# VHH binders against Leucine-rich colipase-like protein 1 (LRCOL1): the designs that were tried, part 18

Target 1, 137 residues: Leucine-rich colipase-like protein 1 (LRCOL1), of Homo sapiens (Human) (a6ncl2)
Amino acid sequence: GYGPQKKLNLSHKGIGEPCRRHEECQSNCCTINSLAPHTLCTPKTIFLQCLPWRKPNGYRCSHDSECQSSCCVRNNSPQELCTPQSVFLQCVPWRKPNGDFCSSHQECHSQCCIQLREYSPFRCIPRTGILAQCLPL
Below, E stands for the ipSAE of ESMFold2; O stands for the ipSAE of OpenDDE; V2 stands for 0.75 times the mean of E and O plus 0.25 times the DockQ between their complexes.

## First folded at step 17 (VHH; framework vhh_7nfr_2)

Design t03 (from s05 with E103Y; at its last look DockQ between E and O 0.08; V2 from the best seeds 0.00; counts 0 for: pae O 8.8 > 2, framework grips, placed apart)
Fold by ESMFold2, look of step 17:
Structure t03 (fold): chain B 137 residues (1-137), chain A 121 residues (1-121)
Amino acid sequence: as target 1 above (137 residues)
Amino acid sequence: QVQLQESGGGLVQPGGSLRLSCAASGFTFSSYHMSWVRQAPGEGREWVSSIYSSGDDTYYADSVKGRFTIARDNVKNTLYLLMDSLKSDDTAVYYCAKDSYPYGSWDYDYWGQGTQVTVSS
């Protein structure tokens, strides 16, 4: 988890946490996110410029500007997701890694979206055995 | 120390509504996905709903879709479950659970003590 470490008990917040002042953040950057009026702790460059918060890969999106990658595409998924951008500025196909939440097999890199326990959400899991592990019925 | 404290349960008539709250402390709430899980008398625990750390993506069990709404307030460090059109089958203890993703367990690492919801016919 990204909670403050014990030696940083002076309330330094991690990236994505709500803040009012720069000093609350481990990054010393409390800035408006690109999608909402709320301020969040954001990364800082080596030139001491605060970056806006944008969605990492795998987050649902409606516009390219929401994504750190500048790529919001419907690649191998029922909904648009933030995906990686290549060095040639092309949006790269991406599927969710194991452990992430899902609603369909197609969303997952593993092509396997199942509920391992009744109390668990549906997650992308590794396929074990051909097709049988992703056919719960 | 991570703490999750549920509240807002109670006795309601069928068709009624409730709002459950889960006050979170001891961790960076806005960095973690959260879930609601329920346990009916004599039954195992059943997943109800999940929400991404940002609050922008939600997932629901088929049994509650269209009736329940999960939400979070990352300023107040509070998770909510808005329950509408309650049925007797919704009678259960409702738990708030902290997700461990992306770490290798693919499970919850902390649970609240639960709040009782009773829908009497």
Scores: ipSAE 0.579, ipTM 0.873, lowest interface PAE 1.0, mean pLDDT 79
Fold by OpenDDE, look of step 17:
Structure t03 (fold): chain B 137 residues (1-137), chain A 121 residues (1-121)
Amino acid sequence: as target 1 above (137 residues)
Amino acid sequence: QVQLQESGGGLVQPGGSLRLSCAASGFTFSSYHMSWVRQAPGEGREWVSSIYSSGDDTYYADSVKGRFTIARDNVKNTLYLLMDSLKSDDTAVYYCAKDSYPYGSWDYDYWGQGTQVTVSS
C-alpha cells in the first residue's frame, strides 16, 4: 500500500529561517535565539523537543535555563555568566586565584582570604598542604 | 580552513568613532550571516549586531542602536562595524562571528581573535 505521500509542503521554512509558529518550519520547531532578534526554525532534539538556543560559557545570563551548561552564576563581577557544571553537576561561581584581592574566603579558589599584614588588603592565599588550613604567612 | 581576522580597534575618546573590519576566508562568505560580539573586561560576551548574508537586513543590540552600523562586502569577504558616538561602556574586545549554517541559524561556529576597543578620556 502506497503510504500517504507526505506532500512536501514547499511552503515550510528550513532550519535557520525566521518563523512565528512551529508549523511554519519543516522541523515543526520555531524557537527563540538569545543572540538574534527573531525566532528561527530549529531542529528537534532526539527527544522530539523544540529547545531554544542556549548560551555557551562566558555569555551573560539571568537564569540557568539560558545556558547550555544549565549553570548561570556570578563571577568576580556583578554579572552572572554561563559557566560549566562541575564533575558533581554543581554550578560553582568563578573564584579568584591566589594573590587577588578578596572580601571573603568564598571568593578565593583556595577558600582562603586573609590579611598578610595589619592594615593590608585581604588576599587569596593558598591553604597549607596536608592540613588544608588557612593561615597567614 | 575558516579564518576570521578582526582589525581597526584602538584607543578613542568618548564621542569618537571607529571602524572595525573582519576579513573572512575559508568559506563562502556571501552565504552566511555574520555578527559582532563584544566582551568587556571582567564581563561576559554580549551580542552587538548581526547582518544577513545578503546584507539587506541588520540587527542591533539596544545598547548600540543608533550609534553602530554593521555592513558587509561580499566581494571582499569583509564584515564591518562602524561605531559612532562611542562611550566608555563600549570598551571591549570585539569579535567577528560566523553563523554555523548557510542562510542563518544564529548559532556561531567560528570566531575571530578579536580586536580591542578602548574608549577613554
Scores: ipSAE 0.013, ipTM 0.288, lowest interface PAE 8.8, mean pLDDT 83
ESMFold2 (binder alone), look of step 17: mean pLDDT 84; pTM 0.847

Design t04 (from s05 with Y101W; at its last look DockQ between E and O 0.02; V2 from the best seeds 0.00; counts 0 for: pae O 10.5 > 2, framework grips, placed apart)
Fold by ESMFold2, look of step 17:
Formats: sequence, C-alpha cells, structure tokens
Structure t04 (fold): chain B 137 residues (1-137), chain A 121 residues (1-121)
Amino acid sequence: as target 1 above (137 residues)
Amino acid sequence: QVQLQESGGGLVQPGGSLRLSCAASGFTFSSYHMSWVRQAPGEGREWVSSIYSSGDDTYYADSVKGRFTIARDNVKNTLYLLMDSLKSDDTAVYYCAKDSWPEGSWDYDYWGQGTQVTVSS
C-alpha cells in the first residue's frame, strides 16, 4: 500500500514524545529537556526559540553550554561545576576569601595560601608588599 | 562553655591503626572548622589536619597525607582522626582544636586536653 511520505508524518508528535529531528514534532523542536540524554519534542520559548534545558548551578558539567549560567568551571573541587558568572559577566572560578583553609595559592582570591605557624593550617591571606607578593602578615 | 575532649589514643606497633575522637560541646559544632594538632616530645606543636564545618573538604600535612583521614559527625558533635600505617614519628600528644573562622580571627579559639599516641616496637 501507498501512503504519505515520512516527512509529512513527522510533524505529528506531541510534547514529550521521543524524537531525533525537529521535524518530527508538532512544535518543530526536538531537544534535551532534562538531565536524561534523550531528546524529546519540547515547546519553544515565548520568543519561539528551540532551546535545550541547561543545568543549574552546582551540577557537574564538561562545557559552558551545558549550564544556565553559561559558565562551567573548576573551583576547589576535582570536577567542573556550573557556576554563576562574576559581577562583570565573566566566567571565572570562585576563590576562597581570606582566612579560609587552602592547599594551594590558586584556591585563594588573594592567590596566597600560606601556613603562618607550624600549628596553623594553610590559609588564604592578603598579599603584602609593593609587588603584592605572598608574604606572611 | 566550650569543651573539647579527645580520646582513642594508646600504644600501638608500627604499621598499626588508631582512631581518635574529640567530643565537642558548648558551641554550634556544625558552624566551625576543626583541626587536629600534635606535639611530639621535646617539639613544638605541629598542624596535622583540618576539616570544613560541613565535612566536605579536608586538608592534611604532607607528613600524614595518604595515611590519616579526618572526619566529623555533625549529628553527634564529634571530630575523628583515623590513623593508619602508623610510624614512630607519629608519636605525640594529639589535640583537637576549634577554629574561630568564619566568625573570628585566623586562629584557634579552644583546644582539648590531648590524647597520647605512642608508636613503638
């Protein structure tokens, strides 16, 4: 028997149905809408954009585009996490304030992680001196 | 009144293990970072390990890294130090110390009485 071409029938899938191509969906939008890797027919935004769901802050990521913040960076964690952008809309890792525990200079906002006394842990401290060197207080 | 009481020390052979405990009272334990500090005979006090108030992140002196594990139970208000592969150089009095951060200076506010760990043949 003879029937309509496959492309004509692709536009009949409703929201939430599995898809591989935009054309399969009534919405003309086949994208990821959750943490699950499968694409589903999804509503377009108010501005008629077919946008994938993106991870909120704190979720593990590998690429900036996975994150709602558009910022996938490594902080004091072994893995990259979706992270808020800075006050200047820059994608920079969070760094520890002065006084916080640390194991390397890079963990600290000051870029300065030292042990002030033998019985003290390593802490982020303010830089001192004209050259902003990492020196004891 | 802040109280810190260590226990679990003792005499152990090289290569052995011990678990130290520090019972905390008189403050909101879960709000403060905690540390272990030790003092060998005739030596000054030496930092051993620290743990965040949440328990998530831990820090170790190079001399104990890979052998010691710091942990905390914020329900029981108890700090722990699991010591494996003990060496004679680990012989010391071990102190539990309460950090003043984030609400204070960059130092410890209170110390326990200490518990003796002796590693000998």
Scores: ipSAE 0.465, ipTM 0.829, lowest interface PAE 1.6, mean pLDDT 80
Fold by OpenDDE, look of step 17:
Formats: structure tokens, C-alpha cells, sequence
Structure t04 (fold): chain B 137 residues (1-137), chain A 121 residues (1-121)
């Protein structure tokens, strides 16, 4: 039995072409690209899902879902950026290296923000190696 | 090998103008959409403007609409960004970006080294 010849609807849009509806695309996926002004035909995932294009590391984001890494975190600026997930699959904000000015322990890579002198600005300082303490010099 | 080289950046006063260029080589320039993306100090990259391969369609971020103009010369394999009425907030490294797909995926596979634009009084 000659199965119904899928009419190759020659009118379907290819990958990367502008679209408004899923049905317009050969892939049957029309998704928003966060870096594009309009929706585009995208390939379906292995799971037959239409996923919007996600931002790579270093791009501004508002939500984790915007990022390829699924991590949108604040850096040393008031802006959130796409960042790689840690080995433990955690979204860790960028932390300041030793010597940089800080306002809290959490801002420092060392988790140690202290004043070196009275009335001096706070700086990130390495923790003591053995006791892992944050001690002023 | 795909190469993108930005130029034309510099120091300018607020309200001033600059013209950026991106020289492209190593691929069929006329087949790809091109974009400008910028990164301010301590901030993430943000999309600025895009132009279709044909040059007929252009798009702009809201922050630069009415002030910036993207253009291309497919004969010279060059992308341009005309920046007028520059503001301090426009201070950034500006990157030329190549679309990864000829049909326009708005994903980028190659970037230039960037050109510094500084707007300061």
C-alpha cells in the first residue's frame, strides 16, 4: 500500500529563517533567540523539544533559563551574567581575588573580607591555610 | 581561516560620532548575517545591532536605536557601525560577530578581537 505521500510542503522555512509559528518550519520549531530581534526556525532537540537559543557565558541575563549553562549570576557589577556551572552543578557568582576591595566575605574568592588597618577599606585576604580562618594582619 | 578585524574605535566626547569597521575574510561574507556586540567594563556582552546578508534588513538594540546605523559592503567584505550622539554608556569594546549559519541563526561562531570605544568628557 502506497502510504500517503507526505506532500513535501515546499513552503516550509529552513533552519535560521524567520518564522511566526512552529508549522512554518521544516523542523516544526519556531523559537525566540535572545540575541535576535525575531523568532527563527530551530532544530528540535533529541527529545523533540523546541528550545530557544540560549546565551553563552559572559552575556547579560535575567534568568538561568536564558543561559546555555543554566546559570545566571551576579558578578562584581550590578548586572547578572551567564556563567558556567561549577563542578558541583552550582551557580557560583564571580568572586574577587585577593587584594581587591570588598564589602562582605562572600564577595571574595577567599571568603575573607577584612580591614588591614583601622579606617582602611576592606580587602579580600587569603584565609590561613591550616585553620581556614579569616584573620586580620 | 575566518578572520574578523575591527577598527575605528577611539576616544570621543559625549555627543560625538565614530565609525567602526570590521574587515572580514576566510568565508563568503555576503552569505552571512553580521552583528555588532559590545562589552562594557565589568559588564557582560550585549547585542547592539544586526544586518542581514543582503543588507536590506537591519536591527538595533533599544539602547542604540536612532543613534547607530549598521551597514555592510559585500564587495569589500566589510561591516560598518556608524555611531552618532554617543553617550558615556556606550563606552565598551565593540566586537564584530559572524552568524554561524548562512540562513541566519543569530548564533555566532566567530568574533573579532574588538575595538575600544570610550566616550568621556
Amino acid sequence: as target 1 above (137 residues)
Amino acid sequence: QVQLQESGGGLVQPGGSLRLSCAASGFTFSSYHMSWVRQAPGEGREWVSSIYSSGDDTYYADSVKGRFTIARDNVKNTLYLLMDSLKSDDTAVYYCAKDSWPEGSWDYDYWGQGTQVTVSS
Scores: ipSAE 0.000, ipTM 0.267, lowest interface PAE 10.5, mean pLDDT 83
ESMFold2 (binder alone), look of step 17: mean pLDDT 82; pTM 0.827

Design t05 (from s05 with S31D S100G; at its last look DockQ between E and O 0.13; V2 from the best seeds 0.00; counts 0 for: DG spot H99, framework grips, placed apart)
Fold by ESMFold2, look of step 17:
Structure t05 (fold): chain B 137 residues (1-137), chain A 121 residues (1-121)
Amino acid sequence: as target 1 above (137 residues)
Amino acid sequence: QVQLQESGGGLVQPGGSLRLSCAASGFTFSDYHMSWVRQAPGEGREWVSSIYSSGDDTYYADSVKGRFTIARDNVKNTLYLLMDSLKSDDTAVYYCAKDGYPEGSWDYDYWGQGTQVTVSS
């Protein structure tokens, strides 16, 4: 059978309020608009498109479309990460900068993933000394 | 001002489960990585787990890997630690810590007051 038609106002939600459906929002746009994994009422683009925020380089991904760069690859990481794209539309190798969390040396640009203190996570750190060794500072 | 308030600790038998929460305020929670750190009686503080600001990437100490799960809710500004298969060695005060990376130092900027977890016999 036929239920009630959509004659009711589905939402009065403004920008930044949690939502599940586009219709809940005054903008008619319910999408990811930050690093948070949940959807919020979001302004449409200047071309009136309801587009999700996309991940910057170094963030975990499953598909190229999740990344600002359109590159989701598994370089020397246990999981796929967003990486830069070259002038030739090729995905460029990217490694984590100093200070970022890591689980192995090869994830880091420095090739050096160390836990400096017992209470700290493992982080990419710069190599030290004239021999560029991966040792605690 | 930045405030981190842990809760959900308690007494549990070996093999049991607990869910810790950390309510965050005074900063944009979704911009910062977060960690859990614990301190057992008579010991120094020990890293347990960390999570990216996005919630998409997680890290665990070897001693808790496979048993603990870190998670966050960036709408409610809350960090979680789901602890399963608890052992007596997990008895500790558990602290929530705000990371300074990427906008700050490569260390924790702020700590909570902690919540006690006791796994007896």
Scores: ipSAE 0.573, ipTM 0.872, lowest interface PAE 1.0, mean pLDDT 82
Fold by OpenDDE, look of step 17:
Structure t05 (fold): chain B 137 residues (1-137), chain A 121 residues (1-121)
Amino acid sequence: as target 1 above (137 residues)
Amino acid sequence: QVQLQESGGGLVQPGGSLRLSCAASGFTFSDYHMSWVRQAPGEGREWVSSIYSSGDDTYYADSVKGRFTIARDNVKNTLYLLMDSLKSDDTAVYYCAKDGYPEGSWDYDYWGQGTQVTVSS
C-alpha cells in the first residue's frame, strides 16, 4: 500500500533560515539558534524535541535556562554568567576567598564570615579542619 | 586637625526613616575607608556599616542589612547613613569612624561625638 505521500510543502524553510513559527520549517522547529535575537529553523533533537540554543560557559545570562550548563550565577563581577555545574551537579555562585570582606557566611568559600577585630567589617575565614567550625579568632 | 561631626539624628517612630551625615575635615577624606558604629544604652559599641574609600564596596551588619545604606561624597567630604524601616532596637548613639593606618586595618583612629537616634512610638 502506497502510504500517503507527505506533500513536500515546497514552501518550507530549511535549516538555518529565518522563521517565525515551527510550521514554517521543514524540521517543524523554529527556535533561537544563536546569540542573535532571530529565530531560525533548527533540527529537532534525537528525542524529537525542539530546543532553543543555549549559551555556553562564560556568556552573560539572566536565567539558568539560558545556559547549556543550566547554571547562571554571579562571579566576582556584578554580572551573571553561564557557569559549569559542580561535580555534585550543583549550581553554586562564586564565593569570596579567605581574607576578603563579607556580609554573610554564604558569601565566603569557607562559609565562614566573622569579625577579626571589634567594630570592623567581617572577613571570610577558613573553618577549623576537624570540627568545621566557624569560630572567632 | 582631624574632625568628624555627625548630624541628622533625632526621634522617629517605628517604621520611619532618618539620614545621618558625618562631615569630615583635617585629612584627605577620599583616601580612607569609613564606618558607622552605634552604641545603645547599657550596651557596648556595635559595628553597623563600612564603606571603602572609593565608595564601590559597602558592608553591613546583619541587624541592619536591607534597611540601612551607607554612602559617601568624596567631593563634599561627607559620609552618610540612610536608615529605613527603623526599629526600637536601632535606638543608639551613632558614631562616624575613620579607618586608621595601615589602610584597611579598621583600627579606627578618629571618632565623631556621635548623634542620638531614638526610635519610639
Scores: ipSAE 0.041, ipTM 0.534, lowest interface PAE 1.6, mean pLDDT 84
ESMFold2 (binder alone), look of step 17: mean pLDDT 83; pTM 0.828

Design t06 (from s05 with H33R; at its last look DockQ between E and O 0.20; V2 from the best seeds 0.00; counts 0 for: pae O 2.2 > 2, framework grips, placed apart)
Fold by ESMFold2, look of step 17:
Structure t06 (fold): chain B 137 residues (1-137), chain A 121 residues (1-121)
Amino acid sequence: as target 1 above (137 residues)
Amino acid sequence: QVQLQESGGGLVQPGGSLRLSCAASGFTFSSYRMSWVRQAPGEGREWVSSIYSSGDDTYYADSVKGRFTIARDNVKNTLYLLMDSLKSDDTAVYYCAKDSYPEGSWDYDYWGQGTQVTVSS
C-alpha cells in the first residue's frame, strides 16, 4: 500500500529489552536468552555472533532447556540449579553419601536422612533391615 | 592435642543477642565440620547447628532456625554462633564440637568445656 513513510528508530533498544528482530537492538542481536521466556536484546559474542545464551552450572533454573548442560535439577539446594550431567550422560541429581549432613530423605543416596541422637545433626544413613526402612542403626 | 575453648556466654534478657566464639587448636580446623551443641539444666545434650569445613553450607535445629547463625573463620581457626531473639528455653551450656567426618566415625571426637548462656526476665 501507499502512505507516508514514518521514520523508524530501529536499533534503539538496549541490552535486556524485549524485541522481535535483531534490528530493534543497539547490539543488532535479538535472541533467546534463558533468563527470560521471550527474545531480548543481547550482546554478541567476542566473535560478533548473535547466539542464544544458556545458563552455566550453578544458575537457578526451572527447566533443562535453560541450562548449557541441559540439566536442571535440585541437588542439595532449596531450588533447582543448572548441573552437569552424570558420567552416564543422564540428568539425575547427585545424592549425598552416608554420613553427610542433610535436611531431607531425598538428598541422600540411601534416601534416609535422620538424627541418630539428640546431639547429632541429621545425616544420611544406610537403611537397616530387610524391609529397607529408614531407621537408626 | 586438640583444644576447643568456648567464650562469649552470659546473662541476657529475652529478645537479646549474644555472640559465642570457639577457639580451635591442635588440628587442621579448615578440614573439619564443626557443630554447636547445647545442654539445658537437667537435660541431655541437644544439637543446635552445624557447618561444613568451607563455611558455605549450614544446618540448624528447627528450634533455632531463623534466630541463630553459625559461621567460621578458617584463618583465625574460630567457630562462631550469633544468637538473636533469645528466649528463656535457649538457656543452656553451649559446646563447640569437632566432627570426625569424613576421616572418622559419624560422631564428635572432641568437645569444648562449654560456655553458659542464661536468658531470664
Scores: ipSAE 0.444, ipTM 0.839, lowest interface PAE 1.8, mean pLDDT 80
Fold by OpenDDE, look of step 17:
Structure t06 (fold): chain B 137 residues (1-137), chain A 121 residues (1-121)
Amino acid sequence: as target 1 above (137 residues)
Amino acid sequence: QVQLQESGGGLVQPGGSLRLSCAASGFTFSSYRMSWVRQAPGEGREWVSSIYSSGDDTYYADSVKGRFTIARDNVKNTLYLLMDSLKSDDTAVYYCAKDSYPEGSWDYDYWGQGTQVTVSS
């Protein structure tokens, strides 16, 4: 039985071509490109979903949804970048290493920001061994 | 006798600028790291900024970074704090502090009398 020859509508746009509607694309998927303010024909996922293009790690972002990793956080610069999620599937912002100046425990990788001396600047310091305490040296 | 005398404080509107000075005497000024420390009403003293003896290395609290600039003139034995983009939270008495050791130990052995900075609309 000759299955209905899907009329290859020669008018459909290919992958990467600008589009306005899903129907314009051969893939039936027209999504916004996160790198450009343009909508382009994109392939559907294996699950037949039409997903917008997301930015890889290292790209500037404003929201988690812009990133392939679903993680947009500040690094050591005032810029927010797409970063990988931690092994625990957490989106954690960049934190300061030991020795750096800090204003709160949350800024430090160690989660420990203390004054070494009275009226001295606060610094990130390692937590004490087994007790994992944030104590001044 | 070691003496530190602050000046330049005053009343300023939010977004305004001030320049503080600290006149130092009674010690080899050029050999010591100098610092600014402030105390807001009802709060403890808070470190603001430090400058090494040569003037090459400067340090700032996160709360003032990008807004304040510490400087020194070793010929005039004077420490400066340029304060830009002032906020209400910057309201405090500002003190000049001498480091106890030339190498910089973050211990202070001498303080000025302080100068009042008030940021209010």
Scores: ipSAE 0.037, ipTM 0.507, lowest interface PAE 2.2, mean pLDDT 84
ESMFold2 (binder alone), look of step 17: mean pLDDT 82; pTM 0.829

## First folded at step 18 (VHH; framework vhh_7nfr_2)

Design u01 (from r02 with K65E; at its last look DockQ between E and O 0.04; V2 from the best seeds 0.00; counts 0 for: pae O 3.2 > 2, framework grips, placed apart)
Fold by ESMFold2, look of step 18:
Structure u01 (fold): chain B 137 residues (1-137), chain A 121 residues (1-121)
Amino acid sequence: as target 1 above (137 residues)
Amino acid sequence: QVQLQESGGGLVQPGGSLRLSCAASGFTFRSYHMSWVRQAPGEGREWVSSIYSSGDDTYYADSVEGRFTIARDNVKNTLYLLMDSLKSDDTAVYYCAKDSYPEGSWDYDYWGQGTQVTVSS
């Protein structure tokens, strides 16, 4: 999914990164996204045509077509999010991995969203043993 | 080398507004989550706000929710904190911090020098 990406050549940007020229992108595709006037690195087809960028799971959306999964649904959240699609073409729940920022336990796959130190943000944390640190708020 | 330089602090009256900036260099800014952390005189450091590398999602401490806005400009490599409805309790040195997620210890690996914000009548 979308997140920090490091490349040896910083002129080679990954899918979803802002760009101004095709050559900045690993895909060699820098196209106008649906949120214009921004341009982003997008995938390229086998016919060498640039594809539109689609949002990975966990991104806010308004329409199914915005999502790589073709699923834009409410997923235990006030806002609609891109979620996975099963092999039976049903939209399924998705939750944040460990280490990701969060506001509630329910956002996390671990169901554990805590602040480790006063200066740290709240993060999804692995749950082990009987710590009981992730009781319902 | 990684550098984070905060600016925009100053003296402001209660209810006032202030915008902090953090200029980043020496790393691929757009690839990292960023945070603001503050430290009141004689106190420990306190998390204020965090923002995803993409800028799409933001998070706030309860004490500042609804009053502060975090933002980033990945073209100018600059992190911002817009502070509204300032209170005396907001008096602190404000630090810009680079997140190490998804790798590392889930801590900050680099900090700025800080900028002083003072709220007084």
Scores: ipSAE 0.455, ipTM 0.842, lowest interface PAE 1.8, mean pLDDT 79
Fold by OpenDDE, look of step 18:
Structure u01 (fold): chain B 137 residues (1-137), chain A 121 residues (1-121)
Amino acid sequence: as target 1 above (137 residues)
Amino acid sequence: QVQLQESGGGLVQPGGSLRLSCAASGFTFRSYHMSWVRQAPGEGREWVSSIYSSGDDTYYADSVEGRFTIARDNVKNTLYLLMDSLKSDDTAVYYCAKDSYPEGSWDYDYWGQGTQVTVSS
């Protein structure tokens, strides 16, 4: 008698084990769990979602979705990094301090980019006056 | 208390070589996967290499593959990174990182203070 074909019980991989596909995992979730060389079986969220690990502040990013903060913007370097959102929960790029060269008001922390003299380069300057106006000194 | 201390960084010319070390203490070193992560000036952290607890499996970022070699000595509780054919783009602070769990989660719970590697002509 041909013995029962041992059903290759494809033993599902446990949490933390290397995987290539969701179906390999008992959790049915195979994703990046950290700065790792490969994907791992990961638990699903409370909403039964399989979400990849998200990068903390200071890590290189290309999209907002890569970051725990949901904010990927330039800082004082040409590279985009995961950055905390502002107090108003806005993802705002790094702004230049006073004295730095600027091209627009939005580049400056003060939101004030002006020429100090005719034919001089634009610089970030503090707002002045009771009404916090952006005026040349 | 878990401690990780990197050493071996320095200034080298392009094409040169360095060997980094990470001295580990305060935990069962042989039970944990270990990694190297680097941060260049003005840039975010970047994964470089990882090694399993047994030392049998190693992984590398594409940028360092074929040039860097990760190794460990479980008797000495030391992690190594052999860096050959160094490039200017390899300039960074290099950190040793400990896996959070013995079974390997690739979450990191402890980092060293880092060692500076500068590649310049």
Scores: ipSAE 0.048, ipTM 0.455, lowest interface PAE 3.2, mean pLDDT 85
ESMFold2 (binder alone), look of step 18: mean pLDDT 83; pTM 0.834

Design u02 (from r02 with S105K; at its last read DockQ between E and O 0.51; V2 from the best seeds 0.62)
Fold by ESMFold2, fold request of step 26:
Structure u02 (fold): chain B 137 residues (1-137), chain A 121 residues (1-121)
Amino acid sequence: as target 1 above (137 residues)
Amino acid sequence: QVQLQESGGGLVQPGGSLRLSCAASGFTFRSYHMSWVRQAPGEGREWVSSIYSSGDDTYYADSVKGRFTIARDNVKNTLYLLMDSLKSDDTAVYYCAKDSYPEGKWDYDYWGQGTQVTVSS
């Protein structure tokens, strides 16, 4: 070494925060996420093994192992996305919840993708009215 | 104490390019979706582009699709708008906006002060 340096007690960072060293994280795990060029605090198993951060549902993927659900499927989407897994370990079709950004009605659980105002992005919106139509709120 | 500070606006000729930046502070930037919104003289605000918190999914208004690129740097807490093939009707004040999702509001909860982009001869 080249002399002592004072170091912060770095065990304060939570899951998903950027890090360079394991000791920066509450979990004592600083590993790459599934996107490779990023390092951040990740969970640790009961056997003290660091787990990689895995993508939640709706994120673009190439392999099942990238997803928390272990499901990377194409659904009705132009590209593969992480989707939920059923109790029977089958990948379930996934659709976006209300309020999320969208490009088409089919992406939404509500089947309704609307731009509510000129300054708003298109969002998944609840259906309203007696015929359950896509109407502005 | 959320702050959004746009920069990079200016005067540019038609067909030119410009890069806008939005420096974010006072919140966990990587946790929230972000948008660019513009307001042309005498008009209301118009959505331009949005990007997921992760940066891996992007959305564009038809008027800018293929010409503008939204990007973000979650290490530097900065949102970008790369504007190519600029036209006179792109002249506007451009705002950076923080999305409120997943809250039930479905709106922006914070806006920047804006940066002027002028496309003229």
Scores: ipSAE 0.579, ipTM 0.880, lowest interface PAE 1.1, mean pLDDT 79
Fold by OpenDDE, last read:
Structure u02 (fold): chain B 137 residues (1-137), chain A 121 residues (1-121)
Amino acid sequence: as target 1 above (137 residues)
Amino acid sequence: QVQLQESGGGLVQPGGSLRLSCAASGFTFRSYHMSWVRQAPGEGREWVSSIYSSGDDTYYADSVKGRFTIARDNVKNTLYLLMDSLKSDDTAVYYCAKDSYPEGKWDYDYWGQGTQVTVSS
């Protein structure tokens, strides 16, 4: 018995053509291709994955999944931006550099927020010594 | 010449309000963080509040948090301290101070002459 000929539904749309469904595309991948919410036939990855376009570093984001870096964090601005992961592949929020005013250790990149003088504000300061202690300079 | 001139101090009853001003001149006011520092009789100088050069971020000592508001007008070169719910312990000379950063070592390089605030029944 001749098995049912799988009608190769030759998806006819090439890369860059507007689409609504994956099966419309020759690539079998219809996804968002840019900041504009347009769905286009997109090539699959080398791993045959159909992935939506992700935002590069510096673009506004709401979720890690929106970013190429998979890291959406608040920076010095109240806005969340796609940010590169650390060397250790950690998605770390922006922390205040040394010299900035602070209210807690967690705000500082150094993890050290102290008041150097009774008449001065709390500032992020570098840790000192072999044990990287949070001590007044 | 850098000048900082405080004003707006006075005698108020507990629970009263005052608005201090600090007129700044002789430097690019908008480029520097500013602070208020007070000195009570017989005590050392105590940090009260600081504001970033942009005016976007403000910081307060725990003793004044929720009662005092620091603000600045970079067009008028003026620093403000709004003081609400004043207490007897707020009695002090209040100084306006210019942050030395980035040129200095996280300190103040200029101070005003101060304005007296007295909270008494």
Scores: ipSAE 0.766, ipTM 0.957, lowest interface PAE 0.4, mean pLDDT 90
ESMFold2, look of step 18: ipSAE 0.536; ipTM 0.861
ESMFold2 (binder alone), look of step 18: mean pLDDT 82; pTM 0.825
OpenDDE, look of step 18: ipSAE 0.417; ipTM 0.763
ESMFold2, look of step 19: ipSAE 0.547; ipTM 0.864
ESMFold2 (binder alone), look of step 19: mean pLDDT 82; pTM 0.824
OpenDDE, look of step 19: ipSAE 0.474; ipTM 0.791
ESMFold2, look of step 21: ipSAE 0.551; ipTM 0.865
ESMFold2 (binder alone), look of step 21: mean pLDDT 82; pTM 0.828
OpenDDE, look of step 21: ipSAE 0.695; ipTM 0.939
ESMFold2, look of step 23: ipSAE 0.507; ipTM 0.854
ESMFold2 (binder alone), look of step 23: mean pLDDT 82; pTM 0.829
OpenDDE, look of step 23: ipSAE 0.021; ipTM 0.308
ESMFold2, look of step 25: ipSAE 0.535; ipTM 0.862
ESMFold2 (binder alone), look of step 25: mean pLDDT 82; pTM 0.828
OpenDDE, look of step 25: ipSAE 0.694; ipTM 0.930
ESMFold2, fold request of step 26: ipSAE 0.486, 0.493; ipTM 0.840, 0.850
ESMFold2 (binder alone), fold request of step 26: mean pLDDT 82, 83, 82; pTM 0.827, 0.837, 0.831
OpenDDE, fold request of step 26: ipSAE 0.741, 0.755, 0.754; ipTM 0.948, 0.952, 0.952
ESMFold2, last read: ipSAE 0.542, 0.529, 0.537; ipTM 0.869, 0.868, 0.866
ESMFold2 (binder alone), last read: mean pLDDT 82, 82, 83; pTM 0.831, 0.832, 0.834
OpenDDE, last read: ipSAE 0.745, 0.746; ipTM 0.953, 0.956

